# VH-VL binders against a6uvu3, part 26

Target 1, 145 residues: a6uvu3
Amino acid sequence: MDKRITLIGSKIAKTGNEFIYCGVLEECSECRFKKICHDGLIVGKRYRIVSVRSAKHPCIAYGDGVKVIEVEPSNNFTILIESKKALEGLTLSHSDIQCNNILCKYYNLCHSEGMPEKYKIMELHEKIKCPKGNSLIKATVSTIN
Key: E = the ipSAE of ESMFold2; O = the ipSAE of OpenDDE; V2 = 0.75 times the mean of E and O plus 0.25 times the DockQ between their complexes.

## First folded at step 15 (VH-VL; framework fv_felzartamab)

Design t2 (at its last look DockQ between E and O 0.25; V2 from the best seeds 0.00; counts 0 for: pae E 5.8 > 2)
Fold by OpenDDE, look of step 15:
Structure t2 (fold): chain C 145 residues (1-145), chain A 121 residues (1-121), chain B 107 residues (1-107)
Amino acid sequence: as target 1 above (145 residues)
Amino acid sequence: QVQLVESGGGLVQPGGSLRLSCAASGFTFSRYAMNWVRQAPGKGLEWVSYISSSGSYIYYADSVKGRFTISRDNSKNTLYLQMNSLRAEDTAVYYCAKDRDVWGYRYFDYWGQGTLVTVSS
Amino acid sequence: DIELTQPPSVSVAPGQTARISCSGDKLGDKYVYWYQQKPGQAPVLVIYQDSKRPSGIPERFSGSNSGNTATLTISGTQAEDEADYYCQAWDSSTAVVFGGGTKLTVL
C-alpha cells in the first residue's frame, strides 16, 4: 500500500487513528519540518496511522509536540451512491451526488470528505429516501490499491 | 492582527429572516474553515454551523438545520449566515469563529465580538 | 453523544488557586480547549490541546486532562480573572461540544 511519513500531535499519534489532511497552516510556513509534515500528503484525503515512532519534536500547531508517524490512505468509507450504480464488487470512480441542498441531513454522505478517486463497493445498506427524489443507497466502499 | 467583525443582527419577528455577515482580516481567509457560534442571553455557548475553507463541506447543529444556511465568499474574506424561519429560541449573540482543525479536533482560536439577533413578536 | 459537564460556579479568594472541572466520558482521550468570557465580551481561547497556552495568556493559567475530567487551573488568581469559562471538545457525532460554562468569582 501507499505508505507515507508525516508528523502528528503526540496525544493522537496512535496506530489505527484516522485524520483528514487539511493542508499547510499559515504558521507552518517557516517550520523546519514543513517538508516532512506536508509534502507526502494530499489535501482532503483521509489517512490511517499504521505506525508511530517514539521520539517527539516541537511543533507550533501541536502544543504537546509531534511524533513521526507512518500513514496510509484510509480503506473504508460509508457514502451514498446512486441506486443504479449500486452493485457489490463493482469498482467506481468517485463523484459526489449532484445536489446543492446543503441543509439536507444526508448532505455529508452525498458529499463525503476524503474520498479516493476510485473505490470498490463492498457492502450495500439501506435505500435512502432522498427529499429530491433521487434514488440513493448507502454503501460501504473500499479504496482501490 | 486577526480580526473578525460580525454584522447584520437586529430585531425580527418570528418566522422572519435575517442575514449575518462576518468580515475577516489579518489571516489568509481562504485557508481556514469558519464557524458560527451563538449565545442566548444569560446562557452558554452553542455551536451553530461549520464551513470548510473551500465551502465544500458544511455542518449544522440540529437546532438550525433546514433553517440556516452558512456560506462564504473567499474573494471578499466574508462569512455569511442566512437565517430563515426564525424562532424565539434563536435569540442570541452570534459569533463568527475562526476554525483550527488539528487531526479533526476543531477549536476556535479567534472570535468576533458578535452581533445580536432578537426574535420577538 | 458526548456531553461536557461543568460546575455552574466556582469562587476563589485573590491569590488562591482556582480549579474548574470539565467532565465527559473518556474525555482524557480527546483534546480539550478552554475559553474565557468576560461580561459583554467575546470568548477568548486560554488553553488549547489540554494544557497549552496561546500567546498572551498568563502563565498562571494551566490545564490538564485525564480519565474523564479536564481541569482548568488558575494559580494566583487575580480579580481580572473573574469570568465565565467554557470547556470544549470535538465529537464525530455531535461536532463541536461546549460545556455549560462555569462562573468564576474572585472574592
Scores: ipSAE 0.188, ipTM 0.753, lowest interface PAE 2.1, mean pLDDT 91
Fold by ESMFold2, look of step 15:
Structure t2 (fold): chain C 145 residues (1-145), chain A 121 residues (1-121), chain B 107 residues (1-107)
Amino acid sequence: as target 1 above (145 residues)
Amino acid sequence: QVQLVESGGGLVQPGGSLRLSCAASGFTFSRYAMNWVRQAPGKGLEWVSYISSSGSYIYYADSVKGRFTISRDNSKNTLYLQMNSLRAEDTAVYYCAKDRDVWGYRYFDYWGQGTLVTVSS
Amino acid sequence: DIELTQPPSVSVAPGQTARISCSGDKLGDKYVYWYQQKPGQAPVLVIYQDSKRPSGIPERFSGSNSGNTATLTISGTQAEDEADYYCQAWDSSTAVVFGGGTKLTVL
């Protein structure tokens, strides 16, 4: 278990949420929380929030403040896959979803960074309303490593 | 303080090519992802392309995929868009936009003034 | 999957308060951003994270976000505020969505 402590915007700080760490903002260079916010996190790596402390702290980047969270690297991914390929327990090779809509609410579920070449479907969830009309289902998958 | 200046727009015939540049100043360019966003006359905003701070991740709108190439030169603080096989529907003002990309959030805190691309015979 | 709905236009007299709404399912649980686009010009960020103003944005611009509705408020509206206004939100830490825009007319 490789858990780390960081801070994240209060509206996003919910157990079970996942995020991709994208690096330090320029405004954070003189922040007294810079190390606790950013040390130990790898740019481009996915993390899952495993606990949230309720106290808010001020932050230049977030208007409603930040909360202390505990995170772990995500070894299980929540992604979107084609519904016709979706069977629990099945191992699939990664295949492209033909969509470059970076502003889409599902973008990171379709284009997960660090996606393995093969994955095992652990659990199927709900179908989603794809803005492009693709037939997609949300799934929890596991790396085969 | 932050300034983004696009250049390279103009009148081009269908099937032609054009290269847009965006000169950045007033911030550490290499730390931020950059975008091209366009706006056809009388229309809303349409995202065109994204490039990560290092240049390792690149995305395109379906309407331009295979025809447009985004790139950056962090040593020159410059963003580029190579546009090939231009069509009439590519006629628009093209903006370069700086985003904030911490914890996966994306919004455009600074925009250039835009450069007009007109594709017509 | 959130859709952001804005009224197509809003008209106010100079000095009046303009309110531009942006509606979406449980939008108050998300951060909302507002962009101003004057005719022939680039968009400018005027409100970030619901209610914060970037440096250089006049204090007459304010924002709120609760329930299903975010509101951009311009008090003491001036002729120079005539512009298109776009709201933006996210559905998760990884997605961004735009509203369709609102044309503010000062007459």
Scores: ipSAE 0.118, ipTM 0.533, lowest interface PAE 5.8, mean pLDDT 80
ESMFold2 (binder alone), look of step 15: mean pLDDT 91; pTM 0.920

Design t3 (at its last look DockQ between E and O 0.62; V2 from the best seeds 0.00; counts 0 for: pae E 8.8 > 2)
Fold by ESMFold2, look of step 15:
Structure t3 (fold): chain C 145 residues (1-145), chain A 121 residues (1-121), chain B 107 residues (1-107)
Amino acid sequence: as target 1 above (145 residues)
Amino acid sequence: QVQLVESGGGLVQPGGSLRLSCAASGFTFSRYYMNWVRQAPGKGLEWVSGISGSGGYIYYADSVKGRFTISRDNSKNTLYLQMNSLRAEDTAVYYCAKDRDVWGYRYFDYWGQGTLVTVSS
Amino acid sequence: DIELTQPPSVSVAPGQTARISCSGDKLGDKYVYWYQQKPGQAPVLVIYQDSKRPSGIPERFSGSNSGNTATLTISGTQAEDEADYYCQAWDSSTAVVFGGGTKLTVL
């Protein structure tokens, strides 16, 4: 998992913060920093800031300027998995929970954006009260390359 | 050039339903959060709902949870709002708004012209 | 979550400086956005990320954000600037929040 250098708005450039990379803005197509900001980042992927350099730089996208940061893909996700499959240390292939109830308070945990195809279960948490009656448990998982 | 065109507004009785559409062009639709923002006559702006580029993250204002459903069809570059169990308080102009931020920090750089929903007994 | 408070109205003479405040708890730790809305029209973004102007917004529009207060400043206010102005912030885990709006009256 290679660390990458990018730039982000100075107010949100804090070690431990996470963000979802949404792609190159149209005005960034002619920006001298385009490659530094965007090369090697995958649209829709979550990243975590692991270090921040203190110097500010001007940016067309951020009014308070930007800071240079190091990021890595966020390998740790909280998701819901079927309780029968849930064993710490187990590696699973991701399969979507078969549920189209987009009004459920757990919807984003069942249909996590940026979810890897394979993951390792790192921690098990509480079972949840699924409105559809599925036997689901909240888990912290880690991505596998 | 970014264009957002809402449709589907109209007059409906309380308890009724409407489905709003927003046709998008001039940008890569699937990369951006899309939002509905409404404005009751003579009142301020109220964010209603937002949906991520993939459709995987969906958010609602408390005032509409359980009654409204946001969705998108990225193959048609179209955003939808299904509004059920409509109340008089839902009377507003409904705007489609494009999220601009690279990192998912949301603000609305382009707005449609809006479509009027009137809920009247 | 964050609640944004704006004065309901501000009046200025043409050519004078208008200042529209937006208050919220620790608002300076967040980015603030400003929208202009003229009667019968959709809102238009005039300031993003505290102080940046989108293309096409006159230089007389400026913004600041520190502590608990963000301010939209219009120098040399013109009749065409008469509109409602809304501030906006966003929490990563919560809903988008608008201020209540400020009616700017010129003359």
Scores: ipSAE 0.012, ipTM 0.592, lowest interface PAE 8.8, mean pLDDT 81
Fold by OpenDDE, look of step 15:
Structure t3 (fold): chain C 145 residues (1-145), chain A 121 residues (1-121), chain B 107 residues (1-107)
Amino acid sequence: as target 1 above (145 residues)
Amino acid sequence: QVQLVESGGGLVQPGGSLRLSCAASGFTFSRYYMNWVRQAPGKGLEWVSGISGSGGYIYYADSVKGRFTISRDNSKNTLYLQMNSLRAEDTAVYYCAKDRDVWGYRYFDYWGQGTLVTVSS
Amino acid sequence: DIELTQPPSVSVAPGQTARISCSGDKLGDKYVYWYQQKPGQAPVLVIYQDSKRPSGIPERFSGSNSGNTATLTISGTQAEDEADYYCQAWDSSTAVVFGGGTKLTVL
């Protein structure tokens, strides 16, 4: 996988931690580190920290400063998929479950944040009783590299 | 320069409905998560709901799931909270709170002055 | 699920140091935020990321976070500091979590 360089708050700059990149803040507009922080990341994508450098740099967003980190897109996700597509080992293109019931407790699993474009189904879990009657199953999926 | 102004509060009977609005200005509205936080009289702060900038990701407290709907209109810089099946325990001042989301870690850097919702027979 | 516990009240005389605790499991691994709320007003962020002050917040306000406890410290407490204080954290499973709040009385 392609590693990216970015900066993150010193306290949470730990190998193994994950975050979702949410884009440039207004406060970052004049930051001298704007390029290294933002240019290599994709908005909405989940990343895992794979290494951390010791040096700290000042940051407006992180008051305790930031550290340089190497990140990779997160590998594993837990989501809901249609039962008819649920086959371990199968590669799928991601699409959110077509549902507008935002009050559903499963809504975010049906519309998971930071999903890759394509993934492989690694493990199937329990079937979910969808209030709308959709046949859904919980699955662990992995990014295809 | 950031300004949040809630409206729509009032007196409603149990089982009734109410729609709150929050007018935002002074920042790029669509960039940030927006939240509703409420406070019952003499009680503490309770997070109610949050919605991402695009509206694609929504979160609710368990206490309001199935009854409240958060939404936003980025063209109007407005946040909404549709409250249905209101209960007495929903009585509170409802605050609109701007999210400061940095790499997914969240807190609130600006709050509105709140709007009072009273649910009583 | 993360739960944040605060003492319901703390009292200090003017000029004394007030300390308000916020306890939670492994709270030291998270960023903690503090809000001040005066009667009839909206909450105001006074500490972010454990120990940092937003612009406009007096230097007498400070914060720390280690182990299972975050602490808001007000050195040289003044009458105008009388308020309710809430700690807050973020959790991926429960989203935003507030402490129960602490009423600070300046005697």
Scores: ipSAE 0.417, ipTM 0.807, lowest interface PAE 1.6, mean pLDDT 91
ESMFold2 (binder alone), look of step 15: mean pLDDT 91; pTM 0.934

Design t4 (at its last look DockQ between E and O 0.38; V2 from the best seeds 0.00; counts 0 for: pae E 4.5 > 2)
Fold by OpenDDE, look of step 15:
Structure t4 (fold): chain C 145 residues (1-145), chain A 121 residues (1-121), chain B 107 residues (1-107)
Amino acid sequence: as target 1 above (145 residues)
Amino acid sequence: QVQLVESGGGLVQPGGSLRLSCAASGFTFSRYWMNWVRQAPGKGLEWVSGISSSGSYIYYADSVKGRFTISRDNSKNTLYLQMNSLRAEDTAVYYCAKDRDYFGYRYFDYWGQGTLVTVSS
Amino acid sequence: DIELTQPPSVSVAPGQTARISCSGDKLGDKYVYWYQQKPGQAPVLVIYQDSKRPSGIPERFSGSNSGNTATLTISGTQAEDEADYYCQAWDSSTAVVFGGGTKLTVL
């Protein structure tokens, strides 16, 4: 499940809506709701709203105010894994691909943050030609609950 | 005061490569998503790419996927765009744009003055 | 994927009210943002979250969004308001989307 509580702009606070959490704004630094808004979310991660409370609260970032929502992260992720580990249905412990080339077009897939500790490989995609010679394959993985 | 200064634009041949930079100041660079937006001569605005505050999450327009690479160095307050396999249709002014919203419904509160990239034989 | 449609051009006499539309499927359920771009300059945010003005933007600029259409309204239009205007939204599948832009001419 991995549900979280947060606050979001009133207009978009609707069950079923999705958003990507982008992180703490400077304006939020002294906000009394900073903890509830930010502590439970991971930057860059996509969330789905599963419930909404009716009460509105003031917010410096959203002029219409914010509502309390319950969210859950997306269940599936696309990442690169070592080819030797690639087997559909297999459960793996997550580890980043060891590479420091931030200019590589695959860097995001090799170093995706917010990944669960363990996941199940749901689908294998194409092999990736790594510029450094790593044997990698694109995979859709799902959180283990 | 927020300031974004693009550089690295110029004339390149089709199939060539170019690397753009954007120097940021006046705000905590490492806290904000950054974007590249381009505008072909006499045309409208087109979002090109976005990168999360830490650089861990990256998004591209379909038109540049597999050819462009966005990156950032937060220690230098600098955003980059590596452009490979350039095409004539990539000719545009490239703007560095600062993201504002923190719940994904993103918009840009500050823009640089842009740098011109011309792809021509 | 959402697409934002704007009229290519709008003309208004000085002192009159200019209205620029931005249409998209269920656009009223999203936040819409507006940018002003004068010749040879970078875009400037003039409206955020449908109807909010950033600091420094004149009060004659306002915005609304309902149904399938967002509207940028400039009351008492001045010569200096002549520019291109772009609407923008966010889509979970296509990320950032811009309208085609509207050239506002002050006659």
Scores: ipSAE 0.510, ipTM 0.778, lowest interface PAE 1.2, mean pLDDT 91
Fold by ESMFold2, look of step 15:
Structure t4 (fold): chain C 145 residues (1-145), chain A 121 residues (1-121), chain B 107 residues (1-107)
Amino acid sequence: as target 1 above (145 residues)
Amino acid sequence: QVQLVESGGGLVQPGGSLRLSCAASGFTFSRYWMNWVRQAPGKGLEWVSGISSSGSYIYYADSVKGRFTISRDNSKNTLYLQMNSLRAEDTAVYYCAKDRDYFGYRYFDYWGQGTLVTVSS
Amino acid sequence: DIELTQPPSVSVAPGQTARISCSGDKLGDKYVYWYQQKPGQAPVLVIYQDSKRPSGIPERFSGSNSGNTATLTISGTQAEDEADYYCQAWDSSTAVVFGGGTKLTVL
C-alpha cells in the first residue's frame, strides 16, 4: 500500500488523526497547489496521518494555514467475529456471518462490504448480544496486503 | 444557487415505512457527501445519516441503525432515506444537507427546507 | 464520543454583544461550526473552522475555540439575529455532533 502526500488544515494535522478524502474543493479549482493537495487520493477512502511537516503554508480554504502531511490508507476495521475464532494476533479468512437482517443494529459490523479475503485480529473488545443467538465478539482487525 | 428540496414526508403509524427524497440542483451532486439531519418539534438538531459522493461509504447515527437506509442516485441528483420500523421518536422535520467535508471534519453549507415526518397512532 | 453543551438561552439588548458558549471535552482540538436557525426556517451556516465567516455573513459574527469551550460572539446585535444557534463538531471523520442549541432573544 502506497503512502501519499497532501495538505490539511493546521489544527487537524496531527499524527494518528484519520479523515475521509472528499475530493477537490470549489475553492481549490484555480489553486496553484491543486495537484499537490489531491494527487493520488481516492474520494471516499479513509486515510491516517503518519507524518506532519511543521511548516505552515497559506491556503484560501484554511484561514490558519495548512501543513504538509503524509498519509496511508487506514487498514483497520471494527467487525464482529465468532467468539470461537477470536484470538489476538491470529490471521483469519473473512467469513460473512450468516444473517441477512438489515434491520439489526449490528448489521454493518457483521457484513462489511469490500473486506479483503484475510485479516489480522489486532484487539478484542466486548461480546455482544446477537438477536439471533450467535456468539460474537467485537474486534479491531487489520487488512493484510 | 444551490437548491435542495425534500419530499416524501407525511403521517405514518408506528412500525410503518416512508421513503424521503431530496432533489439537488445548482452544484455537481456527485462530488459531494450528502446527509440527513432531523429536528423533533421544539427540539435540537440530530444528525441521522451520511453517504459518500460515490455512495460506497454509508454512516448512521446509533438511533437509526438497522431501521434506516440512506442511498443516492447520482444520475438523478437525488438523495434518499428509506425509513422502516418507524417509532414515535422518529417524528421530526428531516433536512437534506450538503456536506463540504474538509478531509473529515464535516460541516453543512446548504440545507433544504425540510419535510415533516409524523409517527403517531 | 464528545458531548456538546450550550446554555439553553441568552438574552441581549439591541446593539450589545451576545456570547453563546459551546463546551466539550478537549473541544479546542477540533474545528467547531455554528448554525443559525430562525423560527420556521432551515439552519444556516454562520461560522466554520472555529472563526471563519461564509460569504454573506456579517462581520459582527465571530467565533473562537480554545481548551474546552468554543464561543460564538455577535457584536452590535440586531433584532434579525434573534434565532436558535447550534454548535457542531465531529466525533470522528464519520460522525457529527450538535450542541443542544441556544435561543438568542434580542429585546
Scores: ipSAE 0.200, ipTM 0.662, lowest interface PAE 4.5, mean pLDDT 82
ESMFold2 (binder alone), look of step 15: mean pLDDT 91; pTM 0.937

Design t5 (at its last look DockQ between E and O 0.34; V2 from the best seeds 0.00; counts 0 for: pae E 7.3 > 2)
Fold by OpenDDE, look of step 15:
Structure t5 (fold): chain C 145 residues (1-145), chain A 121 residues (1-121), chain B 107 residues (1-107)
Amino acid sequence: as target 1 above (145 residues)
Amino acid sequence: QVQLVESGGGLVQPGGSLRLSCAASGFTFSRYAMNWVRQAPGKGLEWVSGISGSGGYIYYADSVKGRFTISRDNSKNTLYLQMNSLRAEDTAVYYCAKDRDVWGYRYFDYWGQGTLVTVSS
Amino acid sequence: DIELTQPPSVSVAPGQTARISCSGDKLGDKYVYWYQQKPGQAPVLVIYQDSKRPSGIPERFSGSNSGNTATLTISGTQAEDEADYYCQAWDSDTAVVFGGGTKLTVL
């Protein structure tokens, strides 16, 4: 569901790969494929490749050209949430963990990109020992559709 | 049109700290990851750190983890590198490098001219 | 962790073809990038994604990547091509990786 067509570099055009769409590149402005590449995607959203077509097309941004792919918004994310909010089945509005320790190995899980505004907690995993003493737990969350 | 200008380099003693800045212009700064790459005198290129456009993804080379902090201020189009607990082996020209980030692949299409950091007693 | 290996130096006579190799495990499955660096200057991207040339890079520069080896080829090498060349890739575990660099001397 909610499949979209786009183009992506040939080497990375593989079913199962994911990417965060970052928007139109300046060099794409005059590209004849600009519409098919960009119009169906939302900036900041994570997509999963669900199918790849064999034909290649030339691209200024990709060295070996691009392939047509079908993508879906990624449904599941692994993130850290506050323990007090951790309840399977609960719907939450996303907010990054308030922490400025960018050297922490968990920083990206606390500040994950491409997250939907709201998600449902699907599965709780292990508690995380936060160096700052925050009570955190790893969770699999799913986009609400 | 793309321009990257590093600053903040200088001479520091071992154990000291230094903060580098990179002023970016000519592109939408927040859309691109930024990186620091260094080069010791007479040596090769060594990637130091990278930060995504929004700052949500951060990477460090093992050699600088726990000592260096990369950050950015998108409102000022500026990239930073806070370097603490500096060592002699950190002596290098530090380059600011603009990222082209695609899933599983990263490369640098523009580089600054670099700023020299010398760590010596 | 991925490691990229380059020959320390390559020499070529003017007008001849220079080939600089970059070897790594399953490197052909990745995009490889090449940078040229002249003394006292910042690196310049000369090849991206194996074989693509940025604007302004002469057509004599080309790249290929298959198996475990990427190759930067400079056809009709000129004196101005004398420089250090670095290959580069990205790995999810190691992040950005550079080769050790190759000094190209034009005899």
Scores: ipSAE 0.053, ipTM 0.719, lowest interface PAE 3.2, mean pLDDT 90
Fold by ESMFold2, look of step 15:
Structure t5 (fold): chain C 145 residues (1-145), chain A 121 residues (1-121), chain B 107 residues (1-107)
Amino acid sequence: as target 1 above (145 residues)
Amino acid sequence: QVQLVESGGGLVQPGGSLRLSCAASGFTFSRYAMNWVRQAPGKGLEWVSGISGSGGYIYYADSVKGRFTISRDNSKNTLYLQMNSLRAEDTAVYYCAKDRDVWGYRYFDYWGQGTLVTVSS
Amino acid sequence: DIELTQPPSVSVAPGQTARISCSGDKLGDKYVYWYQQKPGQAPVLVIYQDSKRPSGIPERFSGSNSGNTATLTISGTQAEDEADYYCQAWDSDTAVVFGGGTKLTVL
């Protein structure tokens, strides 16, 4: 179980909300809560809030303060997969798409940080035009525990 | 003092390309997401694209997907926007904007002066 | 995909209070940011996270956000406050959305 304790702005500290952890802000360097806010979280990883403590704490980064929350990794990701392999309910082993174009507008969907080794296709969405000619479709996938 | 200086704007024909640059100083560039926001003459602000501090996460407005490419070089403290297949509706002042991004909350605390892109025959 | 609606213009006399609204579905559940843009200049952040002022922004600027409406309030409005004002919100789908802008005229 990869549950973690962190702090987040009081307006979004609601059970069931999800967020993507984006790293440490420069202004947090002197904050007494820096470790609890940021330790153990992976940049780019999606988390779901599973519990919220009611007490507010002051925070320079959040105008209405922060609340202590418990989070777990979110199971669902949006990624691109090869259209010919895309079938709802199918379980696939992750392999890197053969594309190193960090400048591509779809880069985050091909190379999502924290992407699972194996995943199940939950829902298929639109096809996209890959700049390198790959036939790709956007999909919602979930991790297999 | 944070400073953002855009360059690379100019006049281009429809279907053409331009590359915009934004030189950044006064902060640790690699720690912050960066964005492009544009404003057509006499119109409002429109977000165009954003890129994470490491360059690992890239976002585009639907209106520019497939035509524009955002990138950064953290060794040169420079943000780029490659604009291809330009159209008349891309005519705007393009602003470079510094993002403060914890938990995905995005707002632009510092802006450059902008660089004008004009797409016309 | 939230849409932010602002009145196109607001006029106030010097010294009066100006109120600029920004409306969106359940906007009070989001943080709202406000930018001032004077003619020929880049936008400047004047309010962040609904109600906080960055350093250097006069105390006459304040903000609120509840329900479906955020409001930028300028008390004791001065001629130098004449500008376009934009609200901005962020959605969890990583879309940055601006309102259409409000031209504040100080007559």
Scores: ipSAE 0.045, ipTM 0.626, lowest interface PAE 7.3, mean pLDDT 81
ESMFold2 (binder alone), look of step 15: mean pLDDT 91; pTM 0.932

